# VHH binders against Serine/threonine-protein phosphatase CPPED1 (CPPED1), part 29

Target 1, 314 residues: Serine/threonine-protein phosphatase CPPED1 (CPPED1), of Homo sapiens (Human) (q9brf8)
Amino acid sequence: MSAAEAGGVFHRARGRTLAAFPAEKESEWKGPFYFILGADPQFGLIKAWSTGDCDNGGDEWEQEIRLTEQAVQAINKLNPKPKFFVLCGDLIHAMPGKPWRTEQTEDLKRVLRAVDRAIPLVLVSGNHDIGNTPTAETVEEFCRTWGDDYFSFWVGGVLFLVLNSQFYENPSKCPSLKQAQDQWLDEQLSIARQRHCQHAIVFQHIPLFLESIDEDDDYYFNLSKSTRKKLADKFIHAGVKVVFSGHYHRNAGGTYQNLDMVVSSAIGCQLGRDPHGLRVVVVTAEKIVHRYYSLDELSEKGIEDDLMDLIKKK
Below, E stands for the ipSAE of ESMFold2; O stands for the ipSAE of OpenDDE; V2 stands for 0.75 times the mean of E and O plus 0.25 times the DockQ between their complexes.

## First folded at step 18 (VHH; framework vhh_7nfr_2)

Design r1 (from q3 with T105K; at its last look DockQ between E and O 0.87; V2 from the best seeds 0.00; counts 0 for: pae E 2.4 > 2)
Fold by OpenDDE, look of step 18:
Structure r1 (fold): chain B 314 residues (1-314), chain A 119 residues (1-119)
Amino acid sequence: as target 1 above (314 residues)
Amino acid sequence: QVQLQESGGGLVQPGGSLRLSCAASGFEFDDHWMSWVRQAPGEGREWVSSISQKGEYKYYADSVKGRFTIARDNVKNTLYLLMDSLKSDDTAVYYCARLYYRGWKFDSWGQGTQVTVSS
């Protein structure tokens, strides 16, 4: 256990895996399950955004604390417990080297410590976590703070891949790290094919696309056409069925062949009409079903019966 | 086409009150944060206040906190700014502005309405 893990705060990914899910126990299908997906708690963005200056703002984040606390409370109330809680990046607003980064980080850690110990946290890195142009230093800082930036784990015969999508956006200052992930990913996808996993699911911060694989390159919110096509083809070839992301602070998504791109709106700042919320993802042998819930809905009503019935079916 | 039209400005004495309105059209009003920005003579534009899509969050510049109240009516596609306890330094052209996530900026502005606070 790393000194940092000694504090019992998080089961952090290390060695490109998540110890909370031993592969030898989780590589076979055991029945339907579900997990919770959040994105972009991004402590500090609401205030920063409100001022029209996201670069220099972000000195308040009480709203995001409350929202994330509500999310955690809602999750903790769920019965049966979700297999894990994944946060798809942009954990805080302050990018590396920016003011309030330390304070935001500590507050988020504090809030997340309230997550039930039986619910492992899966943390994905976003551009605010490692920078728009990540460096070896910023990646190292992330890894030290939150765990590995890319890793895999098994749950009930389903292979989950967490990717650092910033390596696909701008690896100019750390090409070797990008290359390392590429090689690793190829290996993981090979495993997915060879082991005939029940499902393979990818978590990354930046969406492949928002609506269509053929959409125009967005300045910020999707990967380039060439990059996303290459990745999508690679995923499809390996049998990946769904990619989950955040980053957009809106619900979006589309399909490309047999691959679903699911963009989840944010726990934190909303850029559109979506409520603050979480996505419930139900995994059965045959399919993956997901639904976005407002924090209020999830807190007050829990998971709807039709989804729960899927989980109860053996 | 995105259109924003401010109204309600005028001349008031110190301590007086005004209510600004901004009529929005050409876009999904309730899908956007809206803001007021002002520009005093010889000065740059100053952010005054912002309100989230449903009015859940309201933020104010320190200079206007406690005096100004931002509101919106999404049925009427109208943004409001209630200005109380007006001061001479509140004199400016007040603009309604849309926050647009693509580019992370104020991307649309009205023509502005003049607010003059003078004895």
Scores: ipSAE 0.918, ipTM 0.966, lowest interface PAE 0.5, mean pLDDT 95
Fold by ESMFold2, look of step 18:
Structure r1 (fold): chain B 314 residues (1-314), chain A 119 residues (1-119)
Amino acid sequence: as target 1 above (314 residues)
Amino acid sequence: QVQLQESGGGLVQPGGSLRLSCAASGFEFDDHWMSWVRQAPGEGREWVSSISQKGEYKYYADSVKGRFTIARDNVKNTLYLLMDSLKSDDTAVYYCARLYYRGWKFDSWGQGTQVTVSS
């Protein structure tokens, strides 16, 4: 049975973990390695945006299909292969209950099945995937389709945490689900402190902040000041070095104490001047180095020599 | 302060052509999608066409598809609408508009330019 016949790349997270990376094989440093981060393919947004009607206008997504196919092709050409490909939320545009959601979902699944079966997918939930005000029902739909909304896994001695950041934005219709994530997160952060992991990294859709921990609340593109400070302080205390996010459809970020917030631009619709692109993230024993590439650059030229040298360093 | 100034409207016969221009200032023009929207007397505003930051994506309402062409010049900060094969129901005030990502809608408008198609 081929990987395509078995669904090869869709090792859906279950039980708050990812079976593609068994902890007993991944608990000790085995780097350097790298992974690819994408965000916001968001099938349907370009058309909806073009009409000024993001609720009702998203009935076409051929451009996002082509862009995401281009991303997959670029990733499949990389040598050595990345350890995984993470999509940092807003997988499709249509929110729960909106038209075209099933079709957008099935088209994205079809495009992602073309990812090299040696490269596991890591899927992060965004506000369009579970709704701006998630419910138990919308979270259950996401989990049936893509796997758990929050989970952790190990790669080469590095702990990765995937969070459902919508619980920090609006948990009003699912307070028990938020509480469950809070309890689970405290347990994971305790593990990060106790185990002396090489690095700890967070993926979440909504950035803590866009430039500075002290910036004004945006009310959509960042978490509120009190929420982001509480999370950032918990992450720092546990030794988390970086948070990766999407959502902004532009590159952004900054540093708070020893924590980096990295906001990566979109595969799909651009809200600023950034090209459609992907982020290469290299993990060495000493540091985490990352760079955003346009889809064209990555396809035509691959990874630049300085990053490739880090990947190959003994 | 965002400023949008339309020009190029006028009176034409059915089947005629016009080219509308919109001079933009007060913002980074090539950071934004831009649109044309029209309004006939006594009616609501109707979206006509939109163009992406570099012009790589162009979209048209069904009523104008194949007859109108949207374009932009990011050196001159100018938006254009080339209107061919004009019909009497194209008669309207045409507005240049900017899409605004915080509201996911048009946020800035010009004063408009009148297009009148009649024999």
Scores: ipSAE 0.473, ipTM 0.786, lowest interface PAE 2.4, mean pLDDT 91
ESMFold2 (binder alone), look of step 18: mean pLDDT 87; pTM 0.884

Design r2 (from r1 with S108H; at its last look DockQ between E and O 0.94; V2 from the best seeds 0.80)
Fold by OpenDDE, look of step 18:
Structure r2 (fold): chain B 314 residues (1-314), chain A 119 residues (1-119)
Amino acid sequence: as target 1 above (314 residues)
Amino acid sequence: QVQLQESGGGLVQPGGSLRLSCAASGFEFDDHWMSWVRQAPGEGREWVSSISQKGEYKYYADSVKGRFTIARDNVKNTLYLLMDSLKSDDTAVYYCARLYYRGWKFDHWGQGTQVTVSS
């Protein structure tokens, strides 16, 4: 790995942690903060989708570049700065081994390099990033390109867990990797419980559910009933309060007991009526508040006063 | 029940123009991408054009770029295709189709409207 790559614009997760947030400095509550959540820039999907052939399309992604650039510009203008910017998967459209993957990757990297250096990037893997059926090779490629596929980090007493949700969807070609994450997750959740973290928050690409824990299996847009129930129970037991995801290209969500599932719509292709946008997530000692903004709203108006007031209440 | 009904087809001379319409009902029209697809005699279905929910994004097949314009009226639940500079090879049955994210496919089609370009 050339020294130049190590100095790269991205604070890549390594060793299952994010160096941008030293645990020794971030394990205690320091006051309210906020972060920005995006999902599914997915360079190439709009064109692919428009043709009705998502599998073989995706040869154009200028629109996604513009959208993501707008997102980055909006984020950079925010004052105070968000603690970090998380992208909840499906970074590009081309799956491993598909055409334009390299070009899409490079363009996304180029766009993301414009993010303020003071705003660490948190990158979550989606099915387009590592494949619907991930392999050791596709996971390795992702890790080489974007950083660890699952990891944890602390911010102001809040534990953040990034998960590879594709291991929950189809681990058939990499069961050992799935097992490794399972073990790791159990350890992390144990830490969360033992340390009495202020909050624990999960980022993953595929939603547990869209509306209800008891909803029917979508076989694509949510995890299976059995899987999501097991995960949800595990999260709840550990005190996780919120799971954020993308993948749906629509805003959705629900609550199961004390766990909130928040599905954020896309920066890129919209499959419903939602605007292209970003989610602002405000974290206080007592609660987590979030709101979806269109890129236009965020760019023109910034974050609304009622949310900013929550951050100022130190 | 999802329904799509095309109209506006007909016989035109080369260089002529037509406007196709598709009346949609039975679903949230403004929640879906809509498309035109055509099928010429003896040929397979060919994607022609698509438009996003609010009309923000429009895409065209290379064969029709610069000549065709897709539009929609979400108040009227109607999809349009303005066809200018028509050519003989534009002769086909034109179908209105809904893009549906569950399955990532065209899931509903109209009955089609015949467009014939002939001297």
Scores: ipSAE 0.919, ipTM 0.966, lowest interface PAE 0.5, mean pLDDT 95
Fold by ESMFold2, look of step 18:
Structure r2 (fold): chain B 314 residues (1-314), chain A 119 residues (1-119)
Amino acid sequence: as target 1 above (314 residues)
Amino acid sequence: QVQLQESGGGLVQPGGSLRLSCAASGFEFDDHWMSWVRQAPGEGREWVSSISQKGEYKYYADSVKGRFTIARDNVKNTLYLLMDSLKSDDTAVYYCARLYYRGWKFDHWGQGTQVTVSS
C-alpha cells in the first residue's frame, strides 16, 4: 500500500470500508456538513455519441478532460470544504476489453489527482466501468484500479452505502458476487436499523426509477419493476432516506413513500438540455437538501446563500 | 411526429459553396444532437458532421474538416451545413439525422437533398 494510497487523494475502498472515514471517528452526529456529487465524466462518450457509434470506445476525450478539470477546480474553491466528492459511476466510456480504456483511465486518474487532498474521493462503479454483464474478472479489474465496488462508510453519524448496481441489472456471469453483495447489504441495512443512524444514504449508478416507482421499465436507464420495488422496500424498512444515481445523463427523480430517488445529470456528455454540472448535497440533522449547479455557475458564484446558511448553522 | 426536411442542394462547380438547411418539427429540437450524413452513388452512408443541443460541440469527419461548418438555429428549429471548397468527391445525397438516447442511434432521417459537384 503506497503512502499516496494511504494519505493521498485516492483513499481506495478496501475491506468493504473507506479508510478516509474511520467508523470510530465518524459514528456520532457532527453535522451539518455537505458533499459534492458528480456523475458520468465518461471519458470518450462525447466523441462516440457524436458519430452515433457508442458501442465502441471513443478515441477522443479532450472535452471530458476539460469538463472534469473544471469540476475539480470548482470543488477546490469551495469554502468550507465539502466532506467528500462522490463520482457516481461511468468514470470512463470504454468497457472492459475495449480500446482506449487504459488511456481514458490514466487521464481520469491524472485529472482527479488535482482534487484538494483534504477532500476524499468516493468512487461508484457504473456499467461502463464493470461492463454491462460483469464477470469476476471485470469486477477484479475495477477493484484494482479504483477500490471496492461496494462498501460503506460513516460521516458525522450518517451511514453511506455504495452499491454495485450492475449486479441488479445483469448478474448472469457472476451470481456468487451478487449473492455476496446481497448478504453484505442485508447486514449493513440491519446495522442502520439497529443504530438508528441520523440518516442513511445510498449511492448507486443505475437509478431505481426516473420519476415513479410504478413507471414502465426503461430497459437501460432504470432497474426492472420487480427489482426496484424489492430494493426500495428494503431501503425504506432500514430507514434509508435517499438514493443518489447517475447513468441517465439528465436530472430526474421522485419519491416513493419516505425514499427519495435523485438522478443527477452528467459532468460529461449531456443527452438532454441540462448543463454540465455537479450536485451540492447538504446534510442537516433533520433533512438532506440538494441542488444541481452548472460547472460555470458553481465556479463563478459558488454555493447559494440559503445552502451556505444551512452548512454553517449548527 | 418527428419530421426532417432538407433543402439547398444543387449543382455547383468545384471550389464552390452551398448551404444546406434542414427544417425540424414534431419534437424538442434543442433537446437533441443533430447530424448530417451523406450517401454517394454506389456507396454506403457516411457520417459528415454533428452538433450538440446548443451548438457548443461540433464534430466533423476528416474528409470535410476545414471546409464544412455545421450550425443550428434553435429559434427556427433549423439545422445547417455550410459547405465551402467543394470537390467532386462531395457529390452525394445529404441527409439530416437526429440522435436519440433511447437506443443510442440515429432514429429519424430526412428525405435527403442532392449535392452534385461538377463542371
Scores: ipSAE 0.593, ipTM 0.844, lowest interface PAE 1.9, mean pLDDT 91
ESMFold2 (binder alone), look of step 18: mean pLDDT 88; pTM 0.897

Design r3 (from r1 with F27S; at its last look DockQ between E and O 0.86; V2 from the best seeds 0.79)
Fold by ESMFold2, look of step 18:
Structure r3 (fold): chain B 314 residues (1-314), chain A 119 residues (1-119)
Amino acid sequence: as target 1 above (314 residues)
Amino acid sequence: QVQLQESGGGLVQPGGSLRLSCAASGSEFDDHWMSWVRQAPGEGREWVSSISQKGEYKYYADSVKGRFTIARDNVKNTLYLLMDSLKSDDTAVYYCARLYYRGWKFDSWGQGTQVTVSS
């Protein structure tokens, strides 16, 4: 069994669950706690972007290696330790069938293996990981490499849902897989409602929206208006408080009724002026508080006192 | 969209140097990667160099590595290309261009400035 398959920090999701957090031990409120969210290390994108050819570029990714190593070291220094580190999609740049995909994948596995073994990894699929138009074959490749593309887990009475958001963007070559996620999601949202979870939180690569639920739907970077409204209404009805996403390579977000959409900028290539960074997400009994940190800030100064006070408050 | 205006081109001898400038207006300059692209007579456009939003990353085509330096001044909203050890095959119109995330392409171009390296 390869080192990646044999374990370490890779608690691959299987059976639509994550073994690092057994549900019978996590069913009751045990907060406050926090976790770290990163997005879009996307090994290869910086070089591809630099030449203006993202479809055929991406033959160098040393910068993304360095940045992701910096992220891992910043996380490893944190005390108390975060409950988990979620990486919110676009793990590598090369889509299925493109050159350099194997090499980018192996380099990312090597870098992530350095995450402290006490901090489980949570991996979210992005469009570069499964393709813009996924097939059964591209989804199976992802699952073989990283674990399930959608699953749920509990931490301290909080239900976390990880979704394959590409099924909402373009399921045309895998309609049965989309249907399976839809059925599973409806069941999970029903469980969230019946059990009165402390919170329910969604991770998905593609944001519902960037600023407002009623924004135009011709952005590459959001879900269509009809799709995002349907999903947002389902989430709100089930009591989901927040959706975390990547994909935009810029910080963004907004609120629709009592649902927050949080778009986090990239570890890798920036498409705006945000620094390379990570998001600290603190979960208290009453609320979810989050803040984006540059990699340098987090490494040098750690988490600011106001967030630490929330983490330590009884 | 952004307005871009190049300057600093001219006629130079082989081995000479030039400094190109590109003044930007109309949108937030420091929000975007910027590039230099050149076009020799009868040829397609050739990417030359790119620089990230804060100048952390600089990339060069193999044909110009070690001879050209890209820089930016985000206070003055200006992009630069310092060209040294110029060769006759550097003769081209030089354009500055903005990389734009919507469409994943160069979405704005300057008018160009002629660089001619003679003999």
Scores: ipSAE 0.633, ipTM 0.854, lowest interface PAE 1.6, mean pLDDT 91
Fold by OpenDDE, look of step 18:
Structure r3 (fold): chain B 314 residues (1-314), chain A 119 residues (1-119)
Amino acid sequence: as target 1 above (314 residues)
Amino acid sequence: QVQLQESGGGLVQPGGSLRLSCAASGSEFDDHWMSWVRQAPGEGREWVSSISQKGEYKYYADSVKGRFTIARDNVKNTLYLLMDSLKSDDTAVYYCARLYYRGWKFDSWGQGTQVTVSS
């Protein structure tokens, strides 16, 4: 562990992989497991949003701290432990170069340090993390702070792909980085096909779509039709079954052929009727089952029996 | 498009109280943050207060903090603003607005209700 890692810096993804999951140990199916998925803790958004000025707001984020702490506590109480905890982007509200970014980052790190050490963190980058128009500099900053912006890892025969979806939204200031991810992704998908992985799952911040592959472009909450179709086809061809995302601060999703798009609502600011919450994702040999829990439900009751039974069936 | 209609404005003396109401049309009231925004004569619009979907979070401009209370009744599709300790500077047209996530902006403005604080 680098001195920086010892200091509580989350440099977990390096070299486009996670050391917590050695591929040689995790490439074969070992039985059902589950993981926890959160999205958009986005420290600072609630206050910023309340004022109607998200660009200049975000000077308070105590609510998000409490919410994220509650999430962490809930996760730590789970038995058996989830295989990992993934945050699907927009970790904080302040974009690169904006006020309070450092303070928000430090507070989030502090909160996340309370996650049980046996539960690896998987951090996905969102547009607030690297900017709406990412640059080499903003990407580097993210990587320095949180780890690689795209990477893969194996868990029990399941291949997980973390993507920087901002490269699909606006790569205009870093086309070479986008190209690099494209090449990398193609390689990873090839591996998925060749190794006959039990499942392949994608994490990215921006949804391919919210409800349908054929929906109109939202220009913010989904990827363009051309882009999402291309990606979806690539994923399907490689055997990817599920794409998880955040960004929408609402639960949403749909299916395209054999690909499920799952949009999870936020730990932080809610833009709809959904409670603050986390998604429990159960992976069996045959299927992937997921359910959104409020933080209160998860904290008070834990995972429901029907899902737990799936995990225990080996 | 949701329609909003403000009511409850009027003339009050300094130190007085008013209760504003905003009736929202449709069934999506509880799906959105709601806000009060005011505009004084010759001035721009000023955000006053916002409330989350279920009232879990309430925020106020510094100018009204401690004096105004925002509330909502999702069964009645109504937004409220309780205004206490009114000051002359509170004189404005008060608008009800929805914080709409698409576009990240206020939308569906009402016609407003006049609040005049004068001795």
Scores: ipSAE 0.911, ipTM 0.962, lowest interface PAE 0.5, mean pLDDT 94
ESMFold2 (binder alone), look of step 18: mean pLDDT 84; pTM 0.856

Design r4 (from q2 with S108H; at its last look DockQ between E and O 0.88; V2 from the best seeds 0.00; counts 0 for: pae E 2.4 > 2)
Fold by OpenDDE, look of step 18:
Structure r4 (fold): chain B 314 residues (1-314), chain A 119 residues (1-119)
Amino acid sequence: as target 1 above (314 residues)
Amino acid sequence: QVQLQESGGGLVQPGGSLRLSCAASGFEFDDHWMSWVRQAPGEGREWVSSISQKGEYKYYADSVKGRFTIARDNVKNTLYLLMDSLKSDDTAVYYCARLYWKGWKFDHWGQGTQVTVSS
């Protein structure tokens, strides 16, 4: 790995943490802040979807480039700067071993390099990133390209957990990796509980559920009932208040006890009526508030005053 | 019940024009990508064109690019295909189809409308 690649534009997660946020500096509450959440830029999906053949399509992704560029520009204009920009998976459309994966990856990297360097990138893995059935090889490729697939970091007394949710969907080809994450997660959640973090927030690609913990299994857009219940209970027990995800290309969400599931629509392809957009997440000592913005809204108007006022209340 | 009904097909000479319509009912029309697919005699189904929910994105098969225009009216729940400069190779049954994200497929089709291009 050339030293130049190591100095790359991306603060990649390594060693299951994010160096951009030293824990020793970020473990205590410092006041309200906000971050930007995107999901599913998924370069190539719009064209693939349009043809009705997502498996063999995806040879064009100019639209996703424009959309993501717009997102980046909007983010860069924000004042004050968000603490970080998280992408909740499905970075590109081409799954491991599929055509155009390299080109899509390179184009996404190019676009993301334009993100202000003061805004760390947090990259979550999705099923298109590591495969519907991940292997050690596909996970390694992801880690080499984007950083660790699961990791934690602190920001102002808030613990953020990035999970590889594909391990919950289909770990059949890499059970040991799944087990490793499970153990790691338990440790992290224990830390959250013991340290009495201000908040604990989870990022993962596949939603626990779309609307309700008791909803039917979609077998694609949500985790199975058994899996999501176990995870939700674990999160709740540890004091996790919010889980953010993508994958659905629609805004969705629900609440289970004291846990909020927030599904954010896509920067890229929309499967419903939602505009291309980003979610602004404001974190105060008492609460987490979030709002979905169209790219146009965010670009033209920025963040609304009521949310900004929450950030100013230090 | 989801219903799609095509109309506007007919016999035209090469170089002629037709406008196909598809009336949609039984679902939230503006929540779905819509497509035209055609099937020529003895051939398989061929994707022709798709349009996003609000018409922001339009895609065409190479064979029809520059000649066909897809459009939709979400108030009328109607999908359109404007076909100009028709060729003999455009002869087919044209189907309106709904794209559905659950399963990532065309999940509903109309009965089709016959388009015949012949001198």
Scores: ipSAE 0.918, ipTM 0.966, lowest interface PAE 0.5, mean pLDDT 95
Fold by ESMFold2, look of step 18:
Structure r4 (fold): chain B 314 residues (1-314), chain A 119 residues (1-119)
Amino acid sequence: as target 1 above (314 residues)
Amino acid sequence: QVQLQESGGGLVQPGGSLRLSCAASGFEFDDHWMSWVRQAPGEGREWVSSISQKGEYKYYADSVKGRFTIARDNVKNTLYLLMDSLKSDDTAVYYCARLYWKGWKFDHWGQGTQVTVSS
C-alpha cells in the first residue's frame, strides 16, 4: 500500500515536510490549480462565547460539528477537486489542559475523515491548539495529534510555508523552539528568493495585520507592530506574495507593498456579520486569486464561473 | 454611547408569563450576540440566554430551557425575552447585555428590569 493510501486524509507532516506532496513530483510549475482554505472550526467556541466565558464555557460543540460537516460536504462536491484543504488554525476550542479537549479532538478527526481521500488535509496550528504561551510539552502534544507545527511543501512549483505563529506572539516558555523555526524559515525564504518556485505562500494562524501594517496592536488578533513589520519585510524580500490567516473570526486584510495579508473568516463561531464559510484560492502562473464563500453558497452553486475559468485555463 | 434599556418587568404569579424588551442604540446591533443575565437578591449574576447576530443560534441556561424564549428584531434594534411558566426562583433583576470581542465578555449592560414571581 502506498504512503498516500496508508495515510488517508491525515498525512501528518513529519520532518518539516508533507508526504502527500513529495517535492520531487511537485517542484515544477503545473498549474493552474486551486485549494480550499478554512479557519477556526474551533469546536466549543460558539457555546463558550454564548455564555461570555470563553475560558471555561465550551462544553457543547454540536453546531461546529454540523458546520464542519457542511464544509466537508461542500468541498467533496467540487469538480475539479481542489489540490488540498487547509485548516488555518484553532482546530478545537479547549486549550491544552482544559476539559473537553480530547472529545473535541476526536469529534473533529471523525468529521474530517469524511473528506475525499484525493484531497489532502493541511493543518495549521492556532493558539487554542498549542496554548497562548506554548511550551515544549504543548507543542509535542499538537505534533503527536496532528503532525508538525511548521513545515513546507510544494504543489505545482509553488512553495507553501506553514508557520507556528504563536512563536511570534509569545515564545517565552519555548525560546529554543522559536529559534529552530526561525532558522528553518530563513532557509525556506532563501529558496523562495532564488525564484526557483512560481510563487511562495504562507499559512499562519495569527495575521500579521488586519487592515494595515501600521495599525495599532489589536487585543489578541494581530502580531505586535515590530514583529509583524520584521516578518512582513522578510516575506517581501523573499518574494512571498500572500499570507493566509484565520484567528479573527471575520474577513479582513490589506496590502503592504506587494504582500497581501488575507484574513479568512471562520467555519465555526462568527464574531461579526460574515457567514460561516470557506475561501477558494486559485493559483495561476501570474497571480493568486481568492474569494470567500458561505457554506450554503458553495454547496448549492459551487465555484463561480470567473474563478472556474481561471482554474481551467492553461 | 452604547445604550441598553430594558422594560417589561413586573409582578406575576407562579405559572404566569412576561415579555421583556431591551432597546439598543449607539452601535451596530446586528454585529453582536446579545444576552439576558439575571441577578436574584443576595446572589451573583446568572447567565440566562444568548442569541447570535442574526438569531440563528439561541442558547439557554438549564434552569430556563423550555420556558423562556429569546428573540431579536434587527430592524427595531430590540432584544426580547418571552418568559413562560414562571417560578419563584425566576425572581430577579434581568439585564440586557452585549457580548464584545474586545475583552471576550459582556462589555455593556442595561440598568435592569425587576421581575417578581410570588403567590
Scores: ipSAE 0.498, ipTM 0.802, lowest interface PAE 2.4, mean pLDDT 91
ESMFold2 (binder alone), look of step 18: mean pLDDT 87; pTM 0.890

